# VH-VL binders against Eukaryotic translation initiation factor 3 subunit M (eif3m): the designs that were tried, part 13

Target 1, 160 residues: Eukaryotic translation initiation factor 3 subunit M (eif3m), of Schizosaccharomyces pombe (q09722r188to347)
Amino acid sequence: DDEQSFAFLLEAVKMDNSTADEAVRELVQRAVNSPKYFFFDDIVTLPPVQQLEQSTLQLLGILSGGMTDDYVSWVAENHAHCQHQKFDEDAIARKMKLLTIASLATQAPNNTLSYGDVAKSLKIDENEVELWIIDVIRAGLVEGRMSQLTKTLSIHRSSY

## First folded at step 18 (VH-VL; from j6 with heavy chain F105M Y107V)

Design cc1
Fold by ESMFold2, fold request of step 19:
Structure cc1 (fold): chain C 160 residues (1-160), chain A 118 residues (1-118), chain B 107 residues (1-107)
Amino acid sequence: as target 1 above (160 residues)
Amino acid sequence: EVTLKESGPALVKPTQTLTLTCTFSGFSLSDRGVAVGWIRQPPGKALEWLANIYWNDDKYYNPSLKNRLTISKDTSKNQVVLTMTNMDPVDTATYYCARLDLGYMDVWGQGTMVTVSS
Amino acid sequence: DIQMTQSPSSLSASVGDRVTITCLASEDIYSYLAWYQQKPGKAPKLLIYAASSLQSGVPSRFSGSGSGTDYTLTISSLQPEDFATYYCQQSYAIPRTFGGGTKVEIK
């Protein structure tokens, strides 16, 4: 039961600031690699996590409040760090695209996010945008209605 | 069209501080994801990476030179500045700046030769 | 530091020849490798990134291959304008490091 063991590990680290370094590193590795975990404020604020390498702390900061371009710039200088920590660069890149759409949705004026703005922020072709929007909705980060006629997402709720 | 041009002194004395300016056009360091780096090439020798600065002001240095290097940017002037302290004749080289895209140096300046001699 | 060993140091070839240049990394660099061309008196020019991806505007006679520690630049049919020195460079770890170069001379 991988989700239950992750939740247990997270709660254990929250409750005990003297948690073994190995367990703290496992928590971070599982969180960054997980396609299901999105809320990094809960992790970055933990005192044992703040003792980790600066490169890891930079990544956690990007995951808690950055955009895809922040991650692409960081990873370009941190490939070896990712390999050593067993961070899955592609899984994190995918997560960052979903988080970027969620952030854009929260900021969108009149609760309307254009496909053009998504394509620009993710640096993808506009014809790829709907598939990413479907994924961000399936992840539970955004609720809304797509319109191919206006090339927009009308946002009903954003939980990010 | 993207261009970069290095400027600075052609001759410095040992122990002096070298200041090099990279002036570029066709892109801005306000463009998300962009970086500028410095590379040098001693006469007849291999290229050596020095430092990178990113659009978000993140900075990365060659560890062997980290205590001698400072990189900074002025986005409004389209400039990146490299400062290298305590110059020695072994630092004689052509110095290049380059744009990085996706971590690769895709456009280089023409280079500027810096000679370190009494 | 990751050492990049290029071979050969120099070669002479005729127009039309297939030319192969190799680059050996001292440890796995996971295809984070670039190839550059530098003509005499000019700045380096990016040819290949990510080991095998051709940079925009570079002729298709250039190709990159390899994985792990062993990487290859191939020029399928050497042209007179390909006279230059070629460098590999790893972008896997800090510091980024370059090979020593391969000088290609046209007979």
Scores: ipSAE 0.819, ipTM 0.919, lowest interface PAE 0.7, mean pLDDT 92
Fold by ESMFold2 at other seeds, last read:
Structure cc1 (fold): chain C 160 residues (1-160), chain A 118 residues (1-118), chain B 107 residues (1-107)
Amino acid sequence: as target 1 above (160 residues)
Amino acid sequence: EVTLKESGPALVKPTQTLTLTCTFSGFSLSDRGVAVGWIRQPPGKALEWLANIYWNDDKYYNPSLKNRLTISKDTSKNQVVLTMTNMDPVDTATYYCARLDLGYMDVWGQGTMVTVSS
Amino acid sequence: DIQMTQSPSSLSASVGDRVTITCLASEDIYSYLAWYQQKPGKAPKLLIYAASSLQSGVPSRFSGSGSGTDYTLTISSLQPEDFATYYCQQSYAIPRTFGGGTKVEIK
């Protein structure tokens, strides 16, 4: 089970600050590429992770608290780094869109996030927004109710 | 309409520090995802990338020149500044600034010729 | 640094000719490649980005193709205003590097 082996690897690195460099890099690569892993504060704070290259640490910082535009800017200068580290640029781009919606939801005034604001922040057509919101809810990052009539998401909970 | 314009001295003596200013309009470095870069072209030779600065103040330098270059921005003035230390006659070139979009230099300034000579 | 080798270094062609310019990267650049046109006394102008995407406002007679290390710029029907030097540039790795240029002269 890929999810179970990742959980064991994460726990092993958490328990041993002297974990071998290969295992630390495998943890980061799997976390970054995983369509199901979203909580990067747990990874970026680990002492052996902090010893990695500055480009990798910048990416982890973006995944921990940035927006899609932070990633798009970073990757434009780091294509070679991604190839070298086997970071899947498209998987990360998708993850960043979900994390961006979650961040917008946490900051939304009156717990109401407009589809227009999502479209602007993700730089997508407004007609794509509802599918992205479904995905962010399925990922467990946001709980709320969509309204096509008002083109808004009414936020009940945000976990990010 | 996006425009960029380079300004600075036309003549610099060897060992001096060159300071170039890129003043732009039609976009802002407060706009998320935007970057400005510097490129030079010696007379009759190929283009050489120097440095980029992003809206979030991330900076990238050509490693061959990293210890000589400093890039900074003043978002309120719509300006990006490049300094290059210890100028030498081989640094004689036209210097361009350009906007980056998705990592590609899509709009360029007209360039400014800098001659390094005694 | 990734070396970008352009060929030919210069060419002369007639109006209406199909012109191809080749750019060879010293390693795979994964289609992170741009083409620029530079007319005498002027700044470069972006023609093609991401190897094959036509920049807005660029005539459709310009096209880019290729992958891996081998890339081409094609002008399907050369016009008098296409007299210029053309440069390729990779944006895959730091430092970004340019080809040596191809000077296109109209006969």
Scores: ipSAE 0.826, ipTM 0.924, lowest interface PAE 0.6, mean pLDDT 92
Fold by ESMFold2 at other seeds, fold request of step 19:
Structure cc1 (fold): chain C 160 residues (1-160), chain A 118 residues (1-118), chain B 107 residues (1-107)
Amino acid sequence: as target 1 above (160 residues)
Amino acid sequence: EVTLKESGPALVKPTQTLTLTCTFSGFSLSDRGVAVGWIRQPPGKALEWLANIYWNDDKYYNPSLKNRLTISKDTSKNQVVLTMTNMDPVDTATYYCARLDLGYMDVWGQGTMVTVSS
Amino acid sequence: DIQMTQSPSSLSASVGDRVTITCLASEDIYSYLAWYQQKPGKAPKLLIYAASSLQSGVPSRFSGSGSGTDYTLTISSLQPEDFATYYCQQSYAIPRTFGGGTKVEIK
């Protein structure tokens, strides 16, 4: 029911531009911290969300269209902001890695994403890439077939 | 080898605008995740952070000086420029630029001394 | 602003001694802390980041520890080249702030 509670909160804020500031902040906090929420366009476009602090709007923009390096740079200047807003830095870092893979998959030439390109973009060892690809597929962001022989992901479908 | 070097006037009169250039080599601001910052140290006193600029052009300023500082970059020239308006004798200091990696100032320039006097 | 208080302001020690320098933050900085060495006439040099991580190329006799508001830099066996002023700096909140420094003299 945490998913159902979040969905009700999102719909309530969508329906009423005068929604109380506390409810808008709770929506954003739950969205950024959630391991299951990935599509921030629905939140960024809400008028009451656009009234939040510039640092929060920067984070939402990164979650909507940025990559891991954008987040790493932002958080290096915003540790106190995250603490005050109760943003879970590690949960967001994980989310950004998944979103980065999804973005790479959408842009991959010939629907083929190399493990090397993933490792470079996430700044991880190539032997860790397969676990992250499994996670992005399980999150429903990418559908495809992994090949350890060629160290590539053949993309069948991307929903991001 | 990563190096940074500050350049600018050694003497500035009160009310003038200071322009400092950081020229660096061994890295580029096209490198994702990299930033350059400015720090000053008045003679015999503590270091004071001034501003950072990131590879993606995000900028952060010390709030006590925000209305006086502007930071910019020219990635093709490997340069970062700091301007500080309305200089005062209390702004006399050695000014350093430094590279930030993961939010920490890991390589510093040698510094340039700026004296503000009439 | 987060105030960083270093102690002692200066100390004298012999080569081979174990030296500790402390840094107190006015509020929790969640281990977002760096230590710098500044030798006379030179720019600061990063020694420790994230409270306890040793920067590449820094001798292993340097170590950092602590959490919350209390942090320590340790030099396990002081060498002649270690006379310098040492600064802590928090990277938790804007503005980044530095301690007042600890001058280490070899006796």
Scores: ipSAE 0.820, ipTM 0.921, lowest interface PAE 0.7, mean pLDDT 92
Fold by ESMFold2, last read:
Structure cc1 (fold): chain C 160 residues (1-160), chain A 118 residues (1-118), chain B 107 residues (1-107)
Amino acid sequence: as target 1 above (160 residues)
Amino acid sequence: EVTLKESGPALVKPTQTLTLTCTFSGFSLSDRGVAVGWIRQPPGKALEWLANIYWNDDKYYNPSLKNRLTISKDTSKNQVVLTMTNMDPVDTATYYCARLDLGYMDVWGQGTMVTVSS
Amino acid sequence: DIQMTQSPSSLSASVGDRVTITCLASEDIYSYLAWYQQKPGKAPKLLIYAASSLQSGVPSRFSGSGSGTDYTLTISSLQPEDFATYYCQQSYAIPRTFGGGTKVEIK
């Protein structure tokens, strides 16, 4: 089970601040590439993770609290780094879109997030927005109700 | 209409510090995703990338020049400033600033010629 | 640093000719490559980004192709305004590096 092996690796690095560099790099690689891992503050704060390359720490910071535009700017300068570290640029781009919607949801006035604001933030066509919102809800990051009539997401809960 | 214009001294002496200002219009570094970079071209030679600065203040430098370069921005003035220390005659070049879009330099300034001579 | 080698360093061509310029990278750059046109006394102008994407406002007679280490700029029918020096540039790794240029002259 890849989820159980990842959880074991994360706990091992948490318990041993002197964890071997190879294991720490494997943890980070698996976390950034995983379609199901979203909570990077648990990783970025680990002392052995803080010893990694500045480019990697920048990415983890973006995954912890940034938006899609932060990632797009970062990756434009870090294609070689991603290749060397085996970071899947497309998987991370998808993750960043989900995290961006989750962040917009927690900040949305009156618990209402417009499709227009999502489309602008993700730089996508408005007709793609509902598919992304379905994915954010499926990921457990946001609970809410979509309305095609008003082109909004009414937020009941945001876990992010 | 997006425009960029470089300004600074046309002549500097060896060991002096060069300060170049890029003043631009038609876009802002408060706009998410935008960046400005500096590139130079010695007379009759290839282009050399120097540094980029992003809207979020992330900075990237050519490693061969990293100890000599500082890039900064003033978003309210629509300016990016490049400082290059310890100038040498080999640094004689036309210096350009350019806007980056998706990591590519899509609009360039006209350039400013800087001669480094005793 | 990734070395970018352009060939030829210069060529002579007539209006209407098909012109091909080659750029070789010292390692795989995964199509993170741009082409620029520079006329004497002027700043470079972006033609192609991401190896094959045409920049807005650039005539469709310009095209880019290639992958890996080998990249090509093609001008399908050379026009009088196309006599210039052309540069490739990789955006895969820091530092960004440029080719030495290809000067296209009238014959």
Scores: ipSAE 0.820, ipTM 0.921, lowest interface PAE 0.6, mean pLDDT 92

Design cc1
Fold by ESMFold2 at other seeds, look of step 18:
Structure cc1 (fold): chain C 160 residues (1-160), chain A 118 residues (1-118), chain B 107 residues (1-107)
Amino acid sequence: as target 1 above (160 residues)
Amino acid sequence: EVTLKESGPALVKPTQTLTLTCTFSGFSLSDRGVAVGWIRQPPGKALEWLANIYWNDDKYYNPSLKNRLTISKDTSKNQVVLTMTNMDPVDTATYYCARLDLGYMDVWGQGTMVTVSS
Amino acid sequence: DIQMTQSPSSLSASVGDRVTITCLASEDIYSYLAWYQQKPGKAPKLLIYAASSLQSGVPSRFSGSGSGTDYTLTISSLQPEDFATYYCQQSYAIPRTFGGGTKVEIK
């Protein structure tokens, strides 16, 4: 029901540039907080969304093309904005880690992404990497095969 | 070992533009997630935050001074530059640059005293 | 702007004393608060970040506590090198703002 409600809201804003400001803000809040929504190009380009606060537009830009460090830097200057907009800082931080892995996978030389490179980009211990890779695959952002022997992900497809 | 050092004129006349340079070592603004900021302290008064610049060139200014401040970086020289226009005697202060880590100013320069007079 | 009110503005203490300094924010700052120590003619030194996290290299006699609008810096057993002025600073909202300071003097 929450997914159906979000889909209706997204389509309503896409179809009508004069959509009410509260509906646009609800769309953005639900999108950034959602553990299941990842494709922010569809949101950031909408004319009513482009009229939102600069801080919100910066966040949407990070979600559409940035990495974890971009978000960590942004949130350090935007804690009050997140509280006022009801953006869940921790939910967004988790989403940014998944999006960062997806971005690394798309750019990986020879379609091979090392666990070491993931750990470095996410600033986590290498022993945590496999769980994050499982999550990014379950999110549908990357298809590939993990190798514990070589500590790599062989990428078959990146949908990001 | 992280160090920062401020440089610039000790004396500025009213209406002139102040240019301060922060030269640092032990880190780079190509290091993802780091930033450098500027803070001032008038003699005997509280500290006042001025501006931050991030590794990705994002910039944040104290809104009360935004029309007067410009911050920039030269990553290859490990430098951050602050300019402040229309200086007034009330702007007399010690000016510090500092590294930010996770939004907190964890290492400060020694400061440079700027007097605005005459 | 978020106003940060420190109390007391000054205090006198002896080596070995327990010292507490309070910082009151004009609105909730969600523990985005730092404490600094500044000696005359020197730059501030970060002691505590995120309200309660001790900066690396800072002696464990320093601690921070509090939430919401009310925050406290505690020095459990004052040492000769601790006589200085202490500032709180919020990192929740732009502009970052500092308290007026608390001068800790020898008695």
Scores: ipSAE 0.802, ipTM 0.915, lowest interface PAE 0.7, mean pLDDT 92
Fold by ESMFold2 at other seeds, last read:
Structure cc1 (fold): chain C 160 residues (1-160), chain A 118 residues (1-118), chain B 107 residues (1-107)
Amino acid sequence: as target 1 above (160 residues)
Amino acid sequence: EVTLKESGPALVKPTQTLTLTCTFSGFSLSDRGVAVGWIRQPPGKALEWLANIYWNDDKYYNPSLKNRLTISKDTSKNQVVLTMTNMDPVDTATYYCARLDLGYMDVWGQGTMVTVSS
Amino acid sequence: DIQMTQSPSSLSASVGDRVTITCLASEDIYSYLAWYQQKPGKAPKLLIYAASSLQSGVPSRFSGSGSGTDYTLTISSLQPEDFATYYCQQSYAIPRTFGGGTKVEIK
């Protein structure tokens, strides 16, 4: 299946630092486009990956530690690069919103993340925040309880 | 209200270095996602993009000019500075700075005319 | 570099006329295209971004359309204040490049 073939490719590149450029590029393309892959430290630190174009390395850095605004700025200058590398700009945008919420959750004081703070960081209407929080919980990045009354997420665990 | 204003010399001799300052108000480069760019327009000719600088200090240059251009920012002064080396009469143009929003230049300064001649 | 070719280079039209300006890119730019209006002695003003999205504060008589390499700016009913030069610009690839302009004169 697609998940198992990705895992095999990742392990193959990890095992052989002289892996062919084509396989390294396929690994990166599949990772950035995948709706289920979120932990880019495993990829960005691989020596063959570090030899890729600076624009690709910038994207991987954003995916490993940045926020939505970092991606929006990067993609505005990199549309052609995304087309050439077959990076799905919309899939990555969705991933970045989920990763941004996970980062906010990790930093939230008193384990309480307000919907207002999420709306500001994602630059979305507050009425859209609940759907994104549901998605970040379903992705397994955050565990917690939503309160419509207080417009907050009470965080039990953040795994990002 | 968002405004940008270009400042610098009106006359530069060939081979000299041009330094232009964009001073802006109504936004800050501490605001995540914002950028400022430089564009020039030679008399009677098309506009030419020069460089962009982002809030996170990422920089992008026109490849045909990349060895001649340096862009920098001073967030506390609300300023962006463009330096262009080895000026030539062909570089005579009106120079504009502009804010970028989602990759598009949505607010422009009024421009400053720079003439390069002996 | 992506070349942007505008047609016509100039035109004359009467108040109330429908005006159409064409911009052709040398390769697919995936609708990453903007239109600007520039009046004499003034800076360009953004009218349309992303090929068809109207910038805030721009009159609805302006519209953009197209995809691939072929893009169009339309002024549905020309007004006296629309005397200007119009430029297209692609934001798909570095360097960003502009068309040569279309000068619109009121007859």
Scores: ipSAE 0.828, ipTM 0.925, lowest interface PAE 0.6, mean pLDDT 92
Fold by ESMFold2, last read:
Structure cc1 (fold): chain C 160 residues (1-160), chain A 118 residues (1-118), chain B 107 residues (1-107)
Amino acid sequence: as target 1 above (160 residues)
Amino acid sequence: EVTLKESGPALVKPTQTLTLTCTFSGFSLSDRGVAVGWIRQPPGKALEWLANIYWNDDKYYNPSLKNRLTISKDTSKNQVVLTMTNMDPVDTATYYCARLDLGYMDVWGQGTMVTVSS
Amino acid sequence: DIQMTQSPSSLSASVGDRVTITCLASEDIYSYLAWYQQKPGKAPKLLIYAASSLQSGVPSRFSGSGSGTDYTLTISSLQPEDFATYYCQQSYAIPRTFGGGTKVEIK
């Protein structure tokens, strides 16, 4: 299926740093567009990936360690690059919001992440926060317990 | 209230380097997502984009001017600085700085006129 | 560079007229387009972003439309304060580029 095809491609590029340019570009395109792929350290560090355009490397760096604001700033200058590379700007924007919550969860003091902090970081209304937290849990990036009474996420595990 | 103000010399001789400073208030370059850009307008002519600088120090330049432009920021002073080397009379223009919101220039300074002549 | 061709270069119209200004991009800019108003002696003011989104505080008589390469700014009922030069600007590709401007003179 599509996940197994992607995993095959990723392993092929990992095993052979002389992999053809088109295969490397397909790997990157599929990774950034995929709603299910989140671990970009594995991609950004690959030698053949490091030969790609600086704009692409900037995006991969944002996906590996940045926040939503990094992406919003980058994409404002890179709309044409996204069109040329077939990067889905909206899919990446959604992914960045999930990764941002995962990053906040990892850094949250006392394993407690307030809905207010999420709303501020994502620049959304606080009443939208629970839907995003549900999505980040469903993506497997965070395990925890939500409380609307305290407007917090109590974090059991964060894997990002 | 967001405001921006350009400062620098009104008169520059050909071949000299122009340094312009944008001083702003109502936002900070430490605020995530903030950007400031420079645009110029020759007398009676269309606007020309020069450069943008982002809160994270990412910089973007008009390629036609890339070898002549340097943009930088001083977060402690709420300033963005543009330098342009090898000035020529065709560079005579009003120079504006502006804040970017979602890639669009939503608040502009009043502009500063720079004349390049001997 | 994406060339932005703006037409007409100038026009005269009466108060109350519907005014249409056209901006043509040399390639598809995917609605990453802004319109600015510049009154004499003043800095430009953002009117429209993302081709059709009205900036806050801008009168509803201003509207933007179009897609692909062809974009239009419309003033539904021209007012005396609308005497200005109007510029389109694409934010799709570097460098950002502006149209040559349309000077609107009120009869």
Scores: ipSAE 0.813, ipTM 0.917, lowest interface PAE 0.6, mean pLDDT 92
Fold by ESMFold2 at other seeds, last read:
Structure cc1 (fold): chain C 160 residues (1-160), chain A 118 residues (1-118), chain B 107 residues (1-107)
Amino acid sequence: as target 1 above (160 residues)
Amino acid sequence: EVTLKESGPALVKPTQTLTLTCTFSGFSLSDRGVAVGWIRQPPGKALEWLANIYWNDDKYYNPSLKNRLTISKDTSKNQVVLTMTNMDPVDTATYYCARLDLGYMDVWGQGTMVTVSS
Amino acid sequence: DIQMTQSPSSLSASVGDRVTITCLASEDIYSYLAWYQQKPGKAPKLLIYAASSLQSGVPSRFSGSGSGTDYTLTISSLQPEDFATYYCQQSYAIPRTFGGGTKVEIK
């Protein structure tokens, strides 16, 4: 059970700040690659994690507070690092788009996020925006209602 | 239209510090995702990458030259500055700046020849 | 550092010929490779990025292929304006490194 083993690993590293380097690297690898894990401030602040390579710490910082453009710039200089750490560049790119929408939703004035703002931030065609919004709602990061008439997302709840 | 232009001294004495300025137009380093890099080419030799600087001030250096290079930007002037210390005749080259897009150098300046000699 | 080996170092060809230039990386670079054209006294011009993607404004007679460690630039029908030196460059690892170049002379 990969979900149970990840939860166990996370709790073990949280409880033992002298956790072996191999286990800490496995935790980070599984977290960045997981389609289900989104809250990286809980990982980046762990003392054993802070001992990892600067490139890895940059990625965790982007995942905890950055936008998709931050990731695109970082990965352009870090392809070899991703290969060596077994970071799935495409899985992380997808996660960054979901996190970017969640961040935009939290900051949206009047709880209304336009499709145009999403398309601009993700650098995608506006026609693709509704599919990404469905995915961010399915991930549990945002609760809201789409309107094709106004091309907006009305936000009921944001958990990010 | 995107353009870049290198400026700096054509002649430098050994041990001196070289300062090169890349002035560009048609884009800004306030544009998210943009970077500028420096590359050199000794006469008749292969190209050598030196350094990149990103819109968010992230910097990357060629490890073989890391202790000699400093890259910085002035976004308000549309400029990137490269400083290289302790110049030697082997550093004689044409120096180029270039814009990076998705990690690839898609637009280059015309280059400036720097000769290092007594 | 990843070593990039180009071959041939030079070649002569006629207008209309198909020209093939190879670039070998010392390790897998996962298609993070660019091709540049440089004419005498001029800056390099990007032709191909990501091993096979044609840069905007570059004629379709240029194409790139390959994967792993082996990459190829092809000019399907050589034109008079194509005499130049061609360089490959990997963007997979720091430092970015260039091949030694292939000089293409038109007969």
Scores: ipSAE 0.819, ipTM 0.923, lowest interface PAE 0.6, mean pLDDT 92

